# VH-VL binders against q58428r495to569: the designs that were tried, part 16

Target 1, 75 residues: q58428r495to569
Amino acid sequence: SGGKDINYIEVNYEIKKGSLFPPGFVDCNENISYNDEVVLIKDDTFLGIGRALMSGFEMKKAKHGALVNIRNVKS
Below, E stands for the ipSAE of ESMFold2; O stands for the ipSAE of OpenDDE; V2 stands for 0.75 times the mean of E and O plus 0.25 times the DockQ between their complexes.

## First folded at step 4 (VH-VL; framework fv_regdanvimab)

Design f4 (at its last look DockQ between E and O 0.07; V2 from the best seeds 0.00; counts 0 for: pae O 3.5 > 2, placed apart)
Fold by ESMFold2, look of step 4:
Order: C-alpha cells, then sequence, then structure tokens
Structure f4 (fold): chain C 75 residues (1-75), chain A 122 residues (1-122), chain B 110 residues (1-110)
C-alpha cells in the first residue's frame, strides 16, 4: 500500500485464495521474512492478506514455486 | 520419441569424483519450461532428488549434498552432466536422470532414463 | 530429515481399492503441485499423476489424485497384481527451493 516498512506484495492480477506464483508477482518489500503476514496490492489497491513462503529478497529472484499463500481476499 | 540415458563408471573408489552424463533426445533443453534432474536410489531405499538444471541455466541442488554436487549442460550435444565429489560407500545407488517440465509452477518428471548403478567400494 | 511422509506399506485384495497418503507442509504440498510416481520392481519410476490430479496418456482412470491442505492422496481402484510397486509423491518446496520425494509406499496385492 505504501511506505518502506510495510510487508507489501504487488501483483498484476485480481487474486483469489490459494497460491501466488511468480508470473503474477510484480514487486515486494524485500525485507519480508519467511512466514510473515503480507498485504497484497494491485495498482495501489489493497486486495487481501497472505503468508510469505520465502523471504522478499528471494521472491524478487524466484522462478519456481509458490511465493505466497493467499489467505483472505477482499470482496 | 523422448529418451534419456545415463552413462558413466559403475565402480568408483571412496574419495574419488563421480561424473555421470545424461544423454537425451526428442526435446531440447533450450525450450522454455524444460529441465533435467538427477535422482538416486540406494539399494532398498527411497528415491532421493539430487539436482536439476533448467533451460535458463538455473541450477538447484539438494541441501544435504550441495557442496559435493555440480550440474551442467551442453545443449549442443543434448547432454547434462552431474559431478559428485568425495564418494563414499553410502553413495552406492542407482542414479537416474529425468526430464522435468512446468517452468512456472513446479517440476514433475515425465520421462526417466533406465538408471545406472554405481558401486563405491575399494 | 524426511520432508514428505508416506505410510511405508499398504495392502489390499485384487479388485479392491487403496489410498496412499502424502503429508507435507504449507511450503510444499499445500501451495505447490503434487506428482505421484509408480516404480515397478526392478524398473525406473514412471509418472502416474501430475498437477495434483492429472493423468498422463496411458494411465488408466482407476488411478486418481487429490489434495487437501498439507496432505495429498493417491487412489487406486480395481486393484491388480500388476499394481504391486513402490509409490512416491513428489513436489517442489518453496522455502527449501528444492524438489522433494516422499519416503515411498510399498503396495502389496494379496
Amino acid sequence: as target 1 above (75 residues)
Amino acid sequence: QITLKESGPTLVKPTQTLTLTCSFSGFSLTTSGMGVGWIRQPPGKALEWLALIDWDDDKYHTTSLKTRLTISKDTSKNQVVLTMTNMDPVDTATYYCARGEDYVATYYFDYWGQGTTVTVSS
Amino acid sequence: ELVLTQPPSVSAAPGQKVTISCSGSESNIENNYVSWYQQLPGTAPKLLIYENNKRPSGIPDRFSGSKSGTSATLGITGLQTGDEADYYCGTWDSYLRVYVFGGGTELTVL
């Protein structure tokens, strides 16, 4: 949503519960840690909440596997 | 049409380096989404995934053996090479190479070689 | 440490059905696609199920896969003596950044 210390993950699509995979990923706070709660955003709009499956630094480089377990989606 | 075949020594002494070659046909490792992995199986034990190299030359190694394994490819020869240093009798196993597919999600190994048995003994 | 846990063995009579479980975690089974492999005695493994529940060409529909939470299940109906084999689940682990197999399950047809 904003600010450098928010555990944000920017995506390129309207999310649903389940897994965020690399093709849907745009950017994130690289200081996110494994198992952190994260907020999912698109075009500066809050979409939902998930759990990080790797660090934000690793998310920026990952080519395989789920990055986030999306738990709640704003309707 | 798609085939993979493992080749290399069948007897290795402790401390030696093992080099195994996977020769394949019917696909190219330059195609997006393709990878070749190595899996071993000690006698009477479970499959153990070792390493994988993909079309983009990214490499993955099982955590416990990372310092002993290297994997490389020669796309012009349709070959993938696994090198494993400091062999020990517990590394006695059948070694398989297999094609991995599904670049964007997770790999699954849809074609396997028939395996090569490597014995580590003096 | 074993990342994916399977029962070491299962058995059933010809014509019956059996299920084989594979237990993992949020970083593997729950959020990544699961595959199953059949290994007949003395042979290389063969892909049986991919993407949780899809069958490659040539695999009969009496083999099925499903997933719930951190657990995946292989189902085999109409059991035949030719199904005696070891069965392995496998998936990517996002945290470890490696592929992992389960410990394997020996199926006996009595």
Scores: ipSAE 0.559, ipTM 0.893, lowest interface PAE 1.6, mean pLDDT 92
Fold by OpenDDE, look of step 4:
Order: sequence, then structure tokens, then C-alpha cells
Structure f4 (fold): chain C 75 residues (1-75), chain A 122 residues (1-122), chain B 110 residues (1-110)
Amino acid sequence: as target 1 above (75 residues)
Amino acid sequence: QITLKESGPTLVKPTQTLTLTCSFSGFSLTTSGMGVGWIRQPPGKALEWLALIDWDDDKYHTTSLKTRLTISKDTSKNQVVLTMTNMDPVDTATYYCARGEDYVATYYFDYWGQGTTVTVSS
Amino acid sequence: ELVLTQPPSVSAAPGQKVTISCSGSESNIENNYVSWYQQLPGTAPKLLIYENNKRPSGIPDRFSGSKSGTSATLGITGLQTGDEADYYCGTWDSYLRVYVFGGGTELTVL
């Protein structure tokens, strides 16, 4: 689906506006940089748009703290 | 031109409910990224954020007053209403409404009303 | 209640530079954009800085903002008597999902 080529964040829940935390995080593009706009997806479905609060590499290691600020959620 | 104006009673008795209306122009709460917040300031004290409602009808309230606060919007009238129950003299303050601009789930308040002074007294 | 920490007062002579600090935590300042507000005596607050370091139209470049870690700083150069006001930092808290202001800083121009 080309997800690997975009700033994607894969999540395991139905997101809402606010913040993504590690428990809801599944995977991401490691090339994501701090403050990048990211696309949140679940099971290859677009869920919303957010801003990365750390690099993708760091997200994969994060145990606490917000990973993404979620701005828009698909209704 | 963006403007906001607070209206409501300026004198409230203890235990009564305060209802304030923010009437605004120059923007719409149907526009993505738009919000309206309420901030109060007791005499000689710091700003205190109270609540915010945004274009998605999401509502946020300060934790300490959450049970007392209700915020709602009427997009057709360009109005936001704040209600605060069980008013106490400690709630005496100038109440501001302000436009909240959202940038990726982070708000800032770029336009403010002039504020309305609410005194809670017997 | 959650409040960002600011010095209660700062002062300097005209033409000098002052800095106002704003201290928070990971869930607010570190993870979210910081804004600064100026409140002249007897007036409503005015947006001074948004998104850490951006100035709205009409705000002179004497005003600057920066952020590092859990702290933000407002800088004012070429201090003018008209800058005498209260200054507030503010930001979103991701954990509490609330907006939070600092305690405010009173700037006196000597």
C-alpha cells in the first residue's frame, strides 16, 4: 500500500483528537523526524493526521510520554 | 476583522449559576482549527484557563472545575456559552473569551474579548 | 492546579534586554508549542508569541521566543517603557488535555 514510503504511524485503536501514547503505538516509519506531519493508520485504514513529537526511531523505543499530537481524526 | 465579546451578568449570588456568552465575528467554528476558549483572571492574579470548544465540538475543561463547567457552541449564531455552577466569591474575576487556533492539537489564543467582570457576592 | 512556573517579576532599564523563563514538564512544554501573552495594565491579554518562536503580525522583532526541553523563554530586546506589563506563557498539556498558563511575570521598566 506504500505505507513504508510515507510518514505513517500504525496504531492499534480507534484514535481521537489528542495524543498518541506508547500503548496505542504499533509501528511507524523510522524516517519520521520531530515535528513531521504524520498519517495515523490502523489495518491499512487512514484514521487521522498528527505531528510527531519525536523521531520514528525514538517512537519505537518509547515507553512513556506522548508520541504524536493528533490534530485531525477521520469521521 | 476578528472580534469577540463577552456578555452576561456582572453580579452573581453565591451558589447561583453563571452563564456567559461569547459572541464572535470574523471566523467560524465550522472551520477546521478554530476554537473558542474561556479564561478568567481574578483581581490582581494570574490568567486561568477554564475551557475550550473547537470546530469538532470537542470540549475541554480545566480539571479543578470540570464538574462545574459546561461549554457549548451555536455555530449559526457564532456564539459560545459557558456555564459555571455553584458560584462562590472566590470565582470573582474578569472572564475572557478568546479564539483558539489549533496547530496539530496545540492551541493558542490569538484574539481576545475585552473581558467581562463577574462579581460573586451576597 | 497545574501552572507553568514563571518568575514573579523582572526589571530592566530602557534599551536593555530581559528574559522571562517558563518552566513546565514533558507533557506540556516539551511536547507542545508554547505561546506568550502580553497584558498591559487594565487590558485584555494579547498574543505575543506562538508556536514557540513565531510572532503575530504587528509584534516587533524585539520580542522573541525559544524553547528547550521543558522550558521556554521570552526575550525582549531594546526594552521600552511601553513594554511594562504582565507576561504569561501558555501551552497545551497532552496528559491532562488542558491548556495551562504560567503564573505570570511582571515586567517593570526602570
Scores: ipSAE 0.039, ipTM 0.812, lowest interface PAE 3.5, mean pLDDT 93
ESMFold2 (binder alone), look of step 4: mean pLDDT 92; pTM 0.949

## First folded at step 5 (VH-VL; framework fv_regdanvimab)

Design k1 (at its last look DockQ between E and O 0.86; V2 from the best seeds 0.00; counts 0 for: pae O 4.1 > 2)
Fold by OpenDDE, look of step 5:
Structure k1 (fold): chain C 75 residues (1-75), chain A 122 residues (1-122), chain B 110 residues (1-110)
Amino acid sequence: as target 1 above (75 residues)
Amino acid sequence: QITLKESGPTLVKPTQTLTLTCSFSGFSLTTSGMGVGWIRQPPGKALEWLALIDWDDDKYHTTSLKTRLTISKDTSKNQVVLTMTNMDPVDTATYYCARGEDYVATYYFDYWGQGTTVTVSS
Amino acid sequence: ELVLTQPPSVSAAPGQKVTISCSGSSSNIENNYVSWYQQLPGTAPKLLIYENNKRPSGIPDRFSGSKSGTSATLGITGLQTGDEADYYCGTWDSYLRVYVFGGGTELTVL
């Protein structure tokens, strides 16, 4: 799918501006790099945009600390 | 109810390896969200975080000392061990172990040992 | 070396209010929960505030925490002589994957 070719982060909740933490994290593009702009999605639905605070690979292993700074949320 | 206590040598010679043990009670490192960290404080100076080990055996180290630090746990004994190689007088400090609580994906240290003073001297 | 920035010292008379600032960056304070620690002279640090503004049991409501942007603030009202201590902020850094303390603030009660 087209979504897998972008810097996507899949979450399991309705996001708001702030930080994404591991409990809300489901999956991501491993190619995401630190400070990349990322798209937050849930069930293939666009939720918002943020900035990656670590690589996608690291996000998948992270248990603590913010993963993404969520800057914009779809209204 | 929750206690931590540091043990190990209080005097170390330069270039030697420091081994400190944190013995704790009142909690278990098998419990999700639990961690144990090491923090040191040189005389009259600020706190410095060194390392942390959590319930999943993930280990984190301060970048500046990463090559010198090793942290491990023995869950059955409720112990965490910190080793620091190539000790130098600059490493003279009080060393604390503390319980790291991971809630909402961030750590804080809510229980501390009394600390053990380690002097590095010839 | 990454260190959160605190004023070296603050002072006030008993009964007064003091604030201690803690300045960091986007990878730490802005995006992670801040904790504060009190260290009385000759003792181990004690957790004072966690998750920006929560108090552990036993910590009086004279102590408060707040965070805005890349900065956090510890507030102490009704200052008491017993509050004379060093205070440290601390938080996780998401980029470096380390915990970081501030440089500490010495609070003197006049």
Scores: ipSAE 0.023, ipTM 0.788, lowest interface PAE 4.1, mean pLDDT 92
Fold by ESMFold2, look of step 5:
Structure k1 (fold): chain C 75 residues (1-75), chain A 122 residues (1-122), chain B 110 residues (1-110)
Amino acid sequence: as target 1 above (75 residues)
Amino acid sequence: QITLKESGPTLVKPTQTLTLTCSFSGFSLTTSGMGVGWIRQPPGKALEWLALIDWDDDKYHTTSLKTRLTISKDTSKNQVVLTMTNMDPVDTATYYCARGEDYVATYYFDYWGQGTTVTVSS
Amino acid sequence: ELVLTQPPSVSAAPGQKVTISCSGSSSNIENNYVSWYQQLPGTAPKLLIYENNKRPSGIPDRFSGSKSGTSATLGITGLQTGDEADYYCGTWDSYLRVYVFGGGTELTVL
């Protein structure tokens, strides 16, 4: 979805169910908390939903480990 | 041929600081995805991961010992150094260094040193 | 307490099969790659399985790994007395931002 206060995660590729790792991450709402539901977007287009495996603040600096459990993908 | 070797004192007294050096060859910590970690094992007990430093100089420490551990590297010498302050007899263990590889941002330790046994005793 | 739990011990006769479980959470086992390590008596650990189910060169195919949900399993078939060792699972925990090992499982071949 859209909006300025949404728990968004911006990615650089077309996602699949599974884990989002750091190489695919671009940016996110830093206020996301562990276990929050998040929306994945690319070029302002909704791609799917997932669950945060760390805070948004930590995602922005993480180089190791899965960031998001991607649960549903728009198709 | 990839090798790692731990060096440092084998006997320290309580309250002293332990400094261990991991000297390695056959890979470089300038290579993306490479890291060196430290793992210890008290006699008859389980492996305990302590710390890791990677190619980007990111550092990670086990939460229970974070205030006592410092990890650093010298990539030109192929060395990683672990420092642990305020040693106690419970820290008596074999200390291993190991290469961590993170191809998809998830570490595993594919090469290990032989370990060095450190005894903390008065 | 331990982040990853393993049974303390397992045993079976030569030629038989065993499985060793490793239980964790969504921030570790479920979403990160799991590795298994073998530690023969008096030796350093050795990588046995990586990326959940892959074997390094030199590890025979009677060693296997799998993962379902928050649990991982090491399988060993055709047990030999030389397989007597401690076995550890390990993985990254995304929330804690640390690597974690399980408590280890002692395999006895009787």
Scores: ipSAE 0.548, ipTM 0.892, lowest interface PAE 1.7, mean pLDDT 92
ESMFold2 (binder alone), look of step 5: mean pLDDT 92; pTM 0.948

Design k2 (at its last look DockQ between E and O 0.10; V2 from the best seeds 0.00; counts 0 for: pae O 2.8 > 2, placed apart)
Fold by ESMFold2, look of step 5:
Structure k2 (fold): chain C 75 residues (1-75), chain A 122 residues (1-122), chain B 110 residues (1-110)
Amino acid sequence: as target 1 above (75 residues)
Amino acid sequence: QITLKESGPTLVKPTQTLTLTCSFSGFSLTTKGMGVGWIRQPPGKALEWLALIDWDDDKYHTTSLKTRLTISKDTSKNQVVLTMTNMDPVDTATYYCARGEDYVATYYFDYWGQGTTVTVSS
Amino acid sequence: ELVLTQPPSVSAAPGQKVTISCSGSSSNIENNYVSWYQQLPGTAPKLLIYENNKRPSGIPDRFSGSKSGTSATLGITGLQTGDEADYYCGTWDSYKRVYVFGGGTELTVL
């Protein structure tokens, strides 16, 4: 499951710096750990870099609170 | 007009189980984004958040008391119930229920009950 | 249990300005909305500020909120004796998955 080894987070919108909340979340690598650097993508397109505020396992079921601190966005 | 009111015993003995009911009106816990939380305040001390139940029946509990707390709702009666086991004199406090509104971000408690004071004493 | 850090007390004269700080971390204050609550003596808390800097209806603009990094600040201008109360910050912690209050700040208007 090589594709699942990248610390990716899939989102449903064009991101900006700030916080990713659950409505913008689509999927992620569940093996992400708290405080990991993560790559934000949409439709296989790189959007930016963030820092995980919880594990990927918890992100997939979270309904409340910020999931990711988005630090850098492409252009 | 949104109101919440706490009810239950005002005196319990150590080791007993406390059951508190929050009865509310003017909103429904079937509405997306709504929650009801419980907060306590020992005499002269700070607020301590205890638990919250939301419209989707997700439940959250303060870490230190998680094994002693149970929270449930009856949406048809507009009630939320908090149960706390093995009461101790340090649990003496005023207990508040409050409405939380914030579907996907951070709950803020915009309406509070007047509180009920519970004393734990022999 | 997890508690956001506030000064235990602050004071200022009538008509002056005071600020109350609330310090936390990236999993709470920095990335989640901060609210402030006022508790007048002998009463239940009341929402004063939500979403970092917004006021509910009926809260005068003498009350303001701001946030920078892992710290939030409540500002109160034109102090009145009726502002004597305890003030609490509160927010969600994404890592612990709990709501957390600050330890509270007693405001005295001298």
Scores: ipSAE 0.622, ipTM 0.904, lowest interface PAE 1.3, mean pLDDT 92
Fold by OpenDDE, look of step 5:
Structure k2 (fold): chain C 75 residues (1-75), chain A 122 residues (1-122), chain B 110 residues (1-110)
Amino acid sequence: as target 1 above (75 residues)
Amino acid sequence: QITLKESGPTLVKPTQTLTLTCSFSGFSLTTKGMGVGWIRQPPGKALEWLALIDWDDDKYHTTSLKTRLTISKDTSKNQVVLTMTNMDPVDTATYYCARGEDYVATYYFDYWGQGTTVTVSS
Amino acid sequence: ELVLTQPPSVSAAPGQKVTISCSGSSSNIENNYVSWYQQLPGTAPKLLIYENNKRPSGIPDRFSGSKSGTSATLGITGLQTGDEADYYCGTWDSYKRVYVFGGGTELTVL
């Protein structure tokens, strides 16, 4: 997917404003850094924008705690 | 340059509805990341967050008062209105409106009104 | 609704350092940014710290914030008489989707 070239985070649910937690996390760009703006996607569909609370590498390992603060959700 | 000011009645009778208006300048609720919240403080007591409305018209309310609170915005007037039904003497407090910036991420209120004191009494 | 836990009061002499703790949970402090507010007597609260450890313009570096786990701490060095005030922590609860303030801490400068 085209999202692989950006700070993407793939999720498995319809997101809302707030926090993304590991249960909703599917995959991400490991190059994401703390505080990076990230794009939330599901099935190659844009869902929203957030701020990374940890690196992409850490996200993939995280079992608890918020991964992203979701700022904007596509209406 | 950013200012907020609360307006409304300073005296309310029990069971009546309180309507407060926050008039602000220096920012717009059309700007992403912007919000306006209401916080109250009973005399000699701690701050209590009541509600928040953001640029997307999403509304959040404290759980304990959710059924009594309504928050709305008029972007064209730079106003946010809070209504609180069935007022009780226990609701006597100073009510503040404040600008919330990036409330879904940073969650801080960086500019506050001076507050308006509301007394609920028969 | 739960309030973040702060000590009700702290005190120190001018020039000394004080710390104010703010204890919460995983749904709020651990997963969200913490803010601190200063409320001088008879005035509206003022933002003191945001995003755990950032100072707004005009806030001296005597004020510092930190966060670890489910707790946050406000530090004040070089205590001044003018620092006598109430201090509140605040943060978002991700699960309840509400903002919460601490119970406040009264700082007395001896």
Scores: ipSAE 0.038, ipTM 0.811, lowest interface PAE 2.8, mean pLDDT 93
ESMFold2 (binder alone), look of step 5: mean pLDDT 92; pTM 0.949

Design k3 (at its last look DockQ between E and O 0.12; V2 from the best seeds 0.00; counts 0 for: placed apart)
Fold by ESMFold2, look of step 5:
Structure k3 (fold): chain C 75 residues (1-75), chain A 122 residues (1-122), chain B 110 residues (1-110)
Amino acid sequence: as target 1 above (75 residues)
Amino acid sequence: QITLKESGPTLVKPTQTLTLTCSFSGFSLTTSGMGVGWIRQPPGKALEWLALIDWDDDKYHTTSLKTRLTISKDTSKNQVVLTMTNMDPVDTATYYCARELYDWGSYAFDIWGQGTTVTVSS
Amino acid sequence: ELVLTQPPSVSAAPGQKVTISCSGSSSNIENNYVSWYQQLPGTAPKLLIYENNKRPSGIPDRFSGSKSGTSATLGITGLQTGDEADYYCGTWDSYLRVYVFGGGTELTVL
């Protein structure tokens, strides 16, 4: 189902390689699974690619620990 | 000045429930980024993290003991309470409470209580 | 069961340097901040290093931390007999959703 089936993660800041932590998280596709490749987006703009460290369902409620290993950032 | 102190019984019989209180001062669990955790250490053994409660009343428990552990807080009294059911002699340990501090992914137990030793014996 | 692996013991002479390793995985050490704790005999643990390599106020700069991949390292230079203690690494594990400590390392200054 198009855009909603993409493993997206919406963030509230300009990302760098490393870890996405809960304070920077806005929303995501809840169907993301642990270790899935994910796309990071802010204001409808692609920012980079990462790897999920937990499910998308868990990301929506998590307050502790990194959510995503950010592997590539758009230059 | 930030301090934490553990209190509770020092001797418990097998199958009984242990209740420990952490009384703290110099910070509040209403402040974003604050938490209090419990860590135990059996004699001569490694530290074992048990549970954590944070400013939003979210609770975390070590997987192996989660059915035996309950953690709660009373923010008006600056207290956190740990309850552990069905005590066994292997649970004999020193029990510590400690403050967990968050600041955008920084996670550390920066201030510890002195610990209280609990012996589980018939 | 141990999620973070440390050597059980390390030793070095006074004045020398020692390193203590802490090995984990992508869900803990690689992507979460690592802390180190010192536990002197008969005392509560004390925070020594946080955020991989930062020192709290009052910790001398001969204590240092670093991280590469899934491994973290505590360095201690200018060893003193007062450094004889147990040292623990600790971090959050995102997958397990718990905090974990390493098994501890006993430092002996010979």
Scores: ipSAE 0.477, ipTM 0.878, lowest interface PAE 1.9, mean pLDDT 91
Fold by OpenDDE, look of step 5:
Structure k3 (fold): chain C 75 residues (1-75), chain A 122 residues (1-122), chain B 110 residues (1-110)
Amino acid sequence: as target 1 above (75 residues)
Amino acid sequence: QITLKESGPTLVKPTQTLTLTCSFSGFSLTTSGMGVGWIRQPPGKALEWLALIDWDDDKYHTTSLKTRLTISKDTSKNQVVLTMTNMDPVDTATYYCARELYDWGSYAFDIWGQGTTVTVSS
Amino acid sequence: ELVLTQPPSVSAAPGQKVTISCSGSSSNIENNYVSWYQQLPGTAPKLLIYENNKRPSGIPDRFSGSKSGTSATLGITGLQTGDEADYYCGTWDSYLRVYVFGGGTELTVL
């Protein structure tokens, strides 16, 4: 349910500092590239921003390992 | 120019509560990425991370002491306070506060206070 | 309690190279940046390396850091007597949501 033209990552939990892992991953823009800045969202709500550790395509297939390093979480 | 300094009692009796204050300057906990952590070191032992509070008021505690630790900040005073209940002689250590830099998933304590030695003894 | 694994001690003569290892797991070292700290005798720790291999200002390039998998390594070349200290690795654990230090390594310059 993220925007088509933004580097969005949909998550299923309230993100915290650190990294996003596959269990919390729901969906993303496949056009995301390594090291891209990404927007983290949950239920169409902005949660924070991070940096992609792999492409969006790879994220959708990832079973382990960090997907995104989180920079800031919306307070 | 960035400094941190620990203050509080240097002698605590068993079962009492330790309250330590970290006073800092040169940065603000209103700035994104800034945090203050507490680390202790028993005599001749390794560093032990205790707690962390950041600009978003997120608090983290070591699991083993979580029920005994409370961390809080007063941004207006540039102070972070750590309380530790039910002190025991095993808690005798030098207690440090340090600035934590969080950025793109990176965690590092880049500036440290000089530390304050706390002895728990009856 | 979670602790990163370091050798308790290392030693070398002046001018030589030493390496200090730091072993962890997927939830900490593999997925998070590693920092190294130097603690000279009787002093507070000092940040030596951050983000695996970056040096803060004032840290000479004799100090280097690397990471591979669940392990990190601190390298010190051109060892000096002033390098005699305790060295700690540290990193965030994403699973436990805690910061964790290694057990420390005592470096003796022979």
Scores: ipSAE 0.131, ipTM 0.837, lowest interface PAE 1.9, mean pLDDT 92
ESMFold2 (binder alone), look of step 5: mean pLDDT 92; pTM 0.948

Design k4 (at its last look DockQ between E and O 0.11; V2 from the best seeds 0.00; counts 0 for: pae O 8.0 > 2, placed apart)
Fold by OpenDDE, look of step 5:
Structure k4 (fold): chain C 75 residues (1-75), chain A 123 residues (1-123), chain B 110 residues (1-110)
Amino acid sequence: as target 1 above (75 residues)
Amino acid sequence: QITLKESGPTLVKPTQTLTLTCSFSGFSLTTSGMGVGWIRQPPGKALEWLALIDWDDDKYHTTSLKTRLTISKDTSKNQVVLTMTNMDPVDTATYYCARESYGDWLTYYFDYWGQGTTVTVSS
Amino acid sequence: ELVLTQPPSVSAAPGQKVTISCSGSSSNIENNYVSWYQQLPGTAPKLLIYENNKRPSGIPDRFSGSKSGTSATLGITGLQTGDEADYYCGTWDSYLRVYVFGGGTELTVL
C-alpha cells in the first residue's frame, strides 16, 4: 500500500544494486515517468532508491527488460 | 590527480593466501558513486573482473571465485584490500585495482586504473 | 565463465576504419551501459568509451561507440599505428550482479 503521492515501486524480494526486472515487480505508481527517482518497497518497508527506466504504466505491462536501475539499497 | 597503486607480494606459494592493497588518491570512498574494483589478467589472456567494493560498503565478487575472495576498504587510509585464499599457479596474473564510477544512475565502468602488480604463484 | 563475445582479432591498414563487436545478453549489454578499454602492449587498460558512446577527455573522436539490443560496437576511423592494441568491452550484469569483460580483440595495423 505505497503512498499515492510518492514514486513507489513494490517488489517481492530483497533488492540489491543493479536492475529490477519484471519477475521481481509487484506494483507501482502509474504516475512514475521515465528517469524519475523511485522508492523501492516491500511490504511497506523501504528497501532502496532507483531510477525509472520507463513509466509506471509501462512497468505494469512489461514482460522483459530492466524496469528500474537500483543504485541505493538501505543497509 | 586520481591515482591508484597496487601493492603486495609478487611471489606466492600454492595454497597460501594473497593479500593485495590498493592505495588511491584524488577521490574518496565516502563519496556517493565511488567504488574500487579488482581485475586480473593472466599472461597473454583477457581481463577478468574479480571484485568490487563501493561507498556503501557493498561488495560484489565474481561467482567462480567468491568463496576465495574477500574485499574490504579503509576509508580513512584510502585503501582497498583484496584477499584471495588457496592460491594456485593458475592464479598467476597481473592484478589491477581500478576506480569504478557511477557517473549516473545507469553507469558502471572503470575510469582510472593502477599500473598493476604481477603475482606469480609457484612452489 | 560469463564473458562478452568479441572477435579475437581485427586488422586494417593505416587510415582505414575498423569495427569491433561485443555481444552479450539482456541482463548485461541490453540493460546497462557498455564501456570500452584500450590496452597498449605492456600497459594497463585505459578507458576508451563509457556510457555506450561517450569519450573521456583525451580520447580522439576517431573512436566511437554504439549499442543496439544485446550488442555493442567500437568504431575506429583513421586508423593509426599507435592504435595497435587489445580492446575490451565491459558492462555490468544485472542478473548475476557482476561486471563482465569481453574476451578482448587484438587490433593489428597492417
Scores: ipSAE 0.016, ipTM 0.744, lowest interface PAE 8.0, mean pLDDT 91
Fold by ESMFold2, look of step 5:
Structure k4 (fold): chain C 75 residues (1-75), chain A 123 residues (1-123), chain B 110 residues (1-110)
Amino acid sequence: as target 1 above (75 residues)
Amino acid sequence: QITLKESGPTLVKPTQTLTLTCSFSGFSLTTSGMGVGWIRQPPGKALEWLALIDWDDDKYHTTSLKTRLTISKDTSKNQVVLTMTNMDPVDTATYYCARESYGDWLTYYFDYWGQGTTVTVSS
Amino acid sequence: ELVLTQPPSVSAAPGQKVTISCSGSSSNIENNYVSWYQQLPGTAPKLLIYENNKRPSGIPDRFSGSKSGTSATLGITGLQTGDEADYYCGTWDSYLRVYVFGGGTELTVL
């Protein structure tokens, strides 16, 4: 499964607490479920932790609305 | 300068299909960040969002009516069409079309509304 | 199943202040931008507030918006008889992948 077992979300920017919207999204584990805890990464670097607002499958298709509630950002 | 106007039948019988057209001017659905949605309001009741279509042809429908609703656009005619199958007296309402606009980033709001068209579903 | 909950009615005297609440969840109000709409009697709705707290051109600054957590609030000061209307909150719900309106609040200016 090679990393597909990890609830990762790849982003294209330095995150802040708040919400991840589609323009900041790059890729994710499709198997993420609604309300799962997720790990946000950029260029293989851990950025923080969030809570999924939809499935990973839906995140890859979404054009509207927040994808993740970003709860913690690495200081 | 931005205007929207709903058109279609005002009376339909139960089980018939309703087709409503939103004709708009002052903007184009070829423009990134633009969309058109449909909202209805039964007499004396709350607003109910029905469906939305945006510039890149993404479509969204309210969950409870998803199997009954079809939304499409004709960008060259500045029109959006809503089709609703199997009409029932509870679908009697004023139907509005409205422009969806994106504010600072991916915020959804309806900034221009048509005047609405009242559709009665009765035997 | 109401997704966004508003009080059915509020009232206040001319010149006074009123607030209208809108309660939702993490998938809507908390993480998505909230808008407010005014519907005067017999008319189509009109955008009043967008992006939680911004006013479109032509909306006076006595209308304000805010949110905290899963709740949003519309504030109206200097009430006028012309403010008698229904007020709706609205936002996207990320889980349901739909736009949702609140049930509406009837404002009476006594």
Scores: ipSAE 0.546, ipTM 0.887, lowest interface PAE 1.7, mean pLDDT 91
ESMFold2 (binder alone), look of step 5: mean pLDDT 91; pTM 0.945

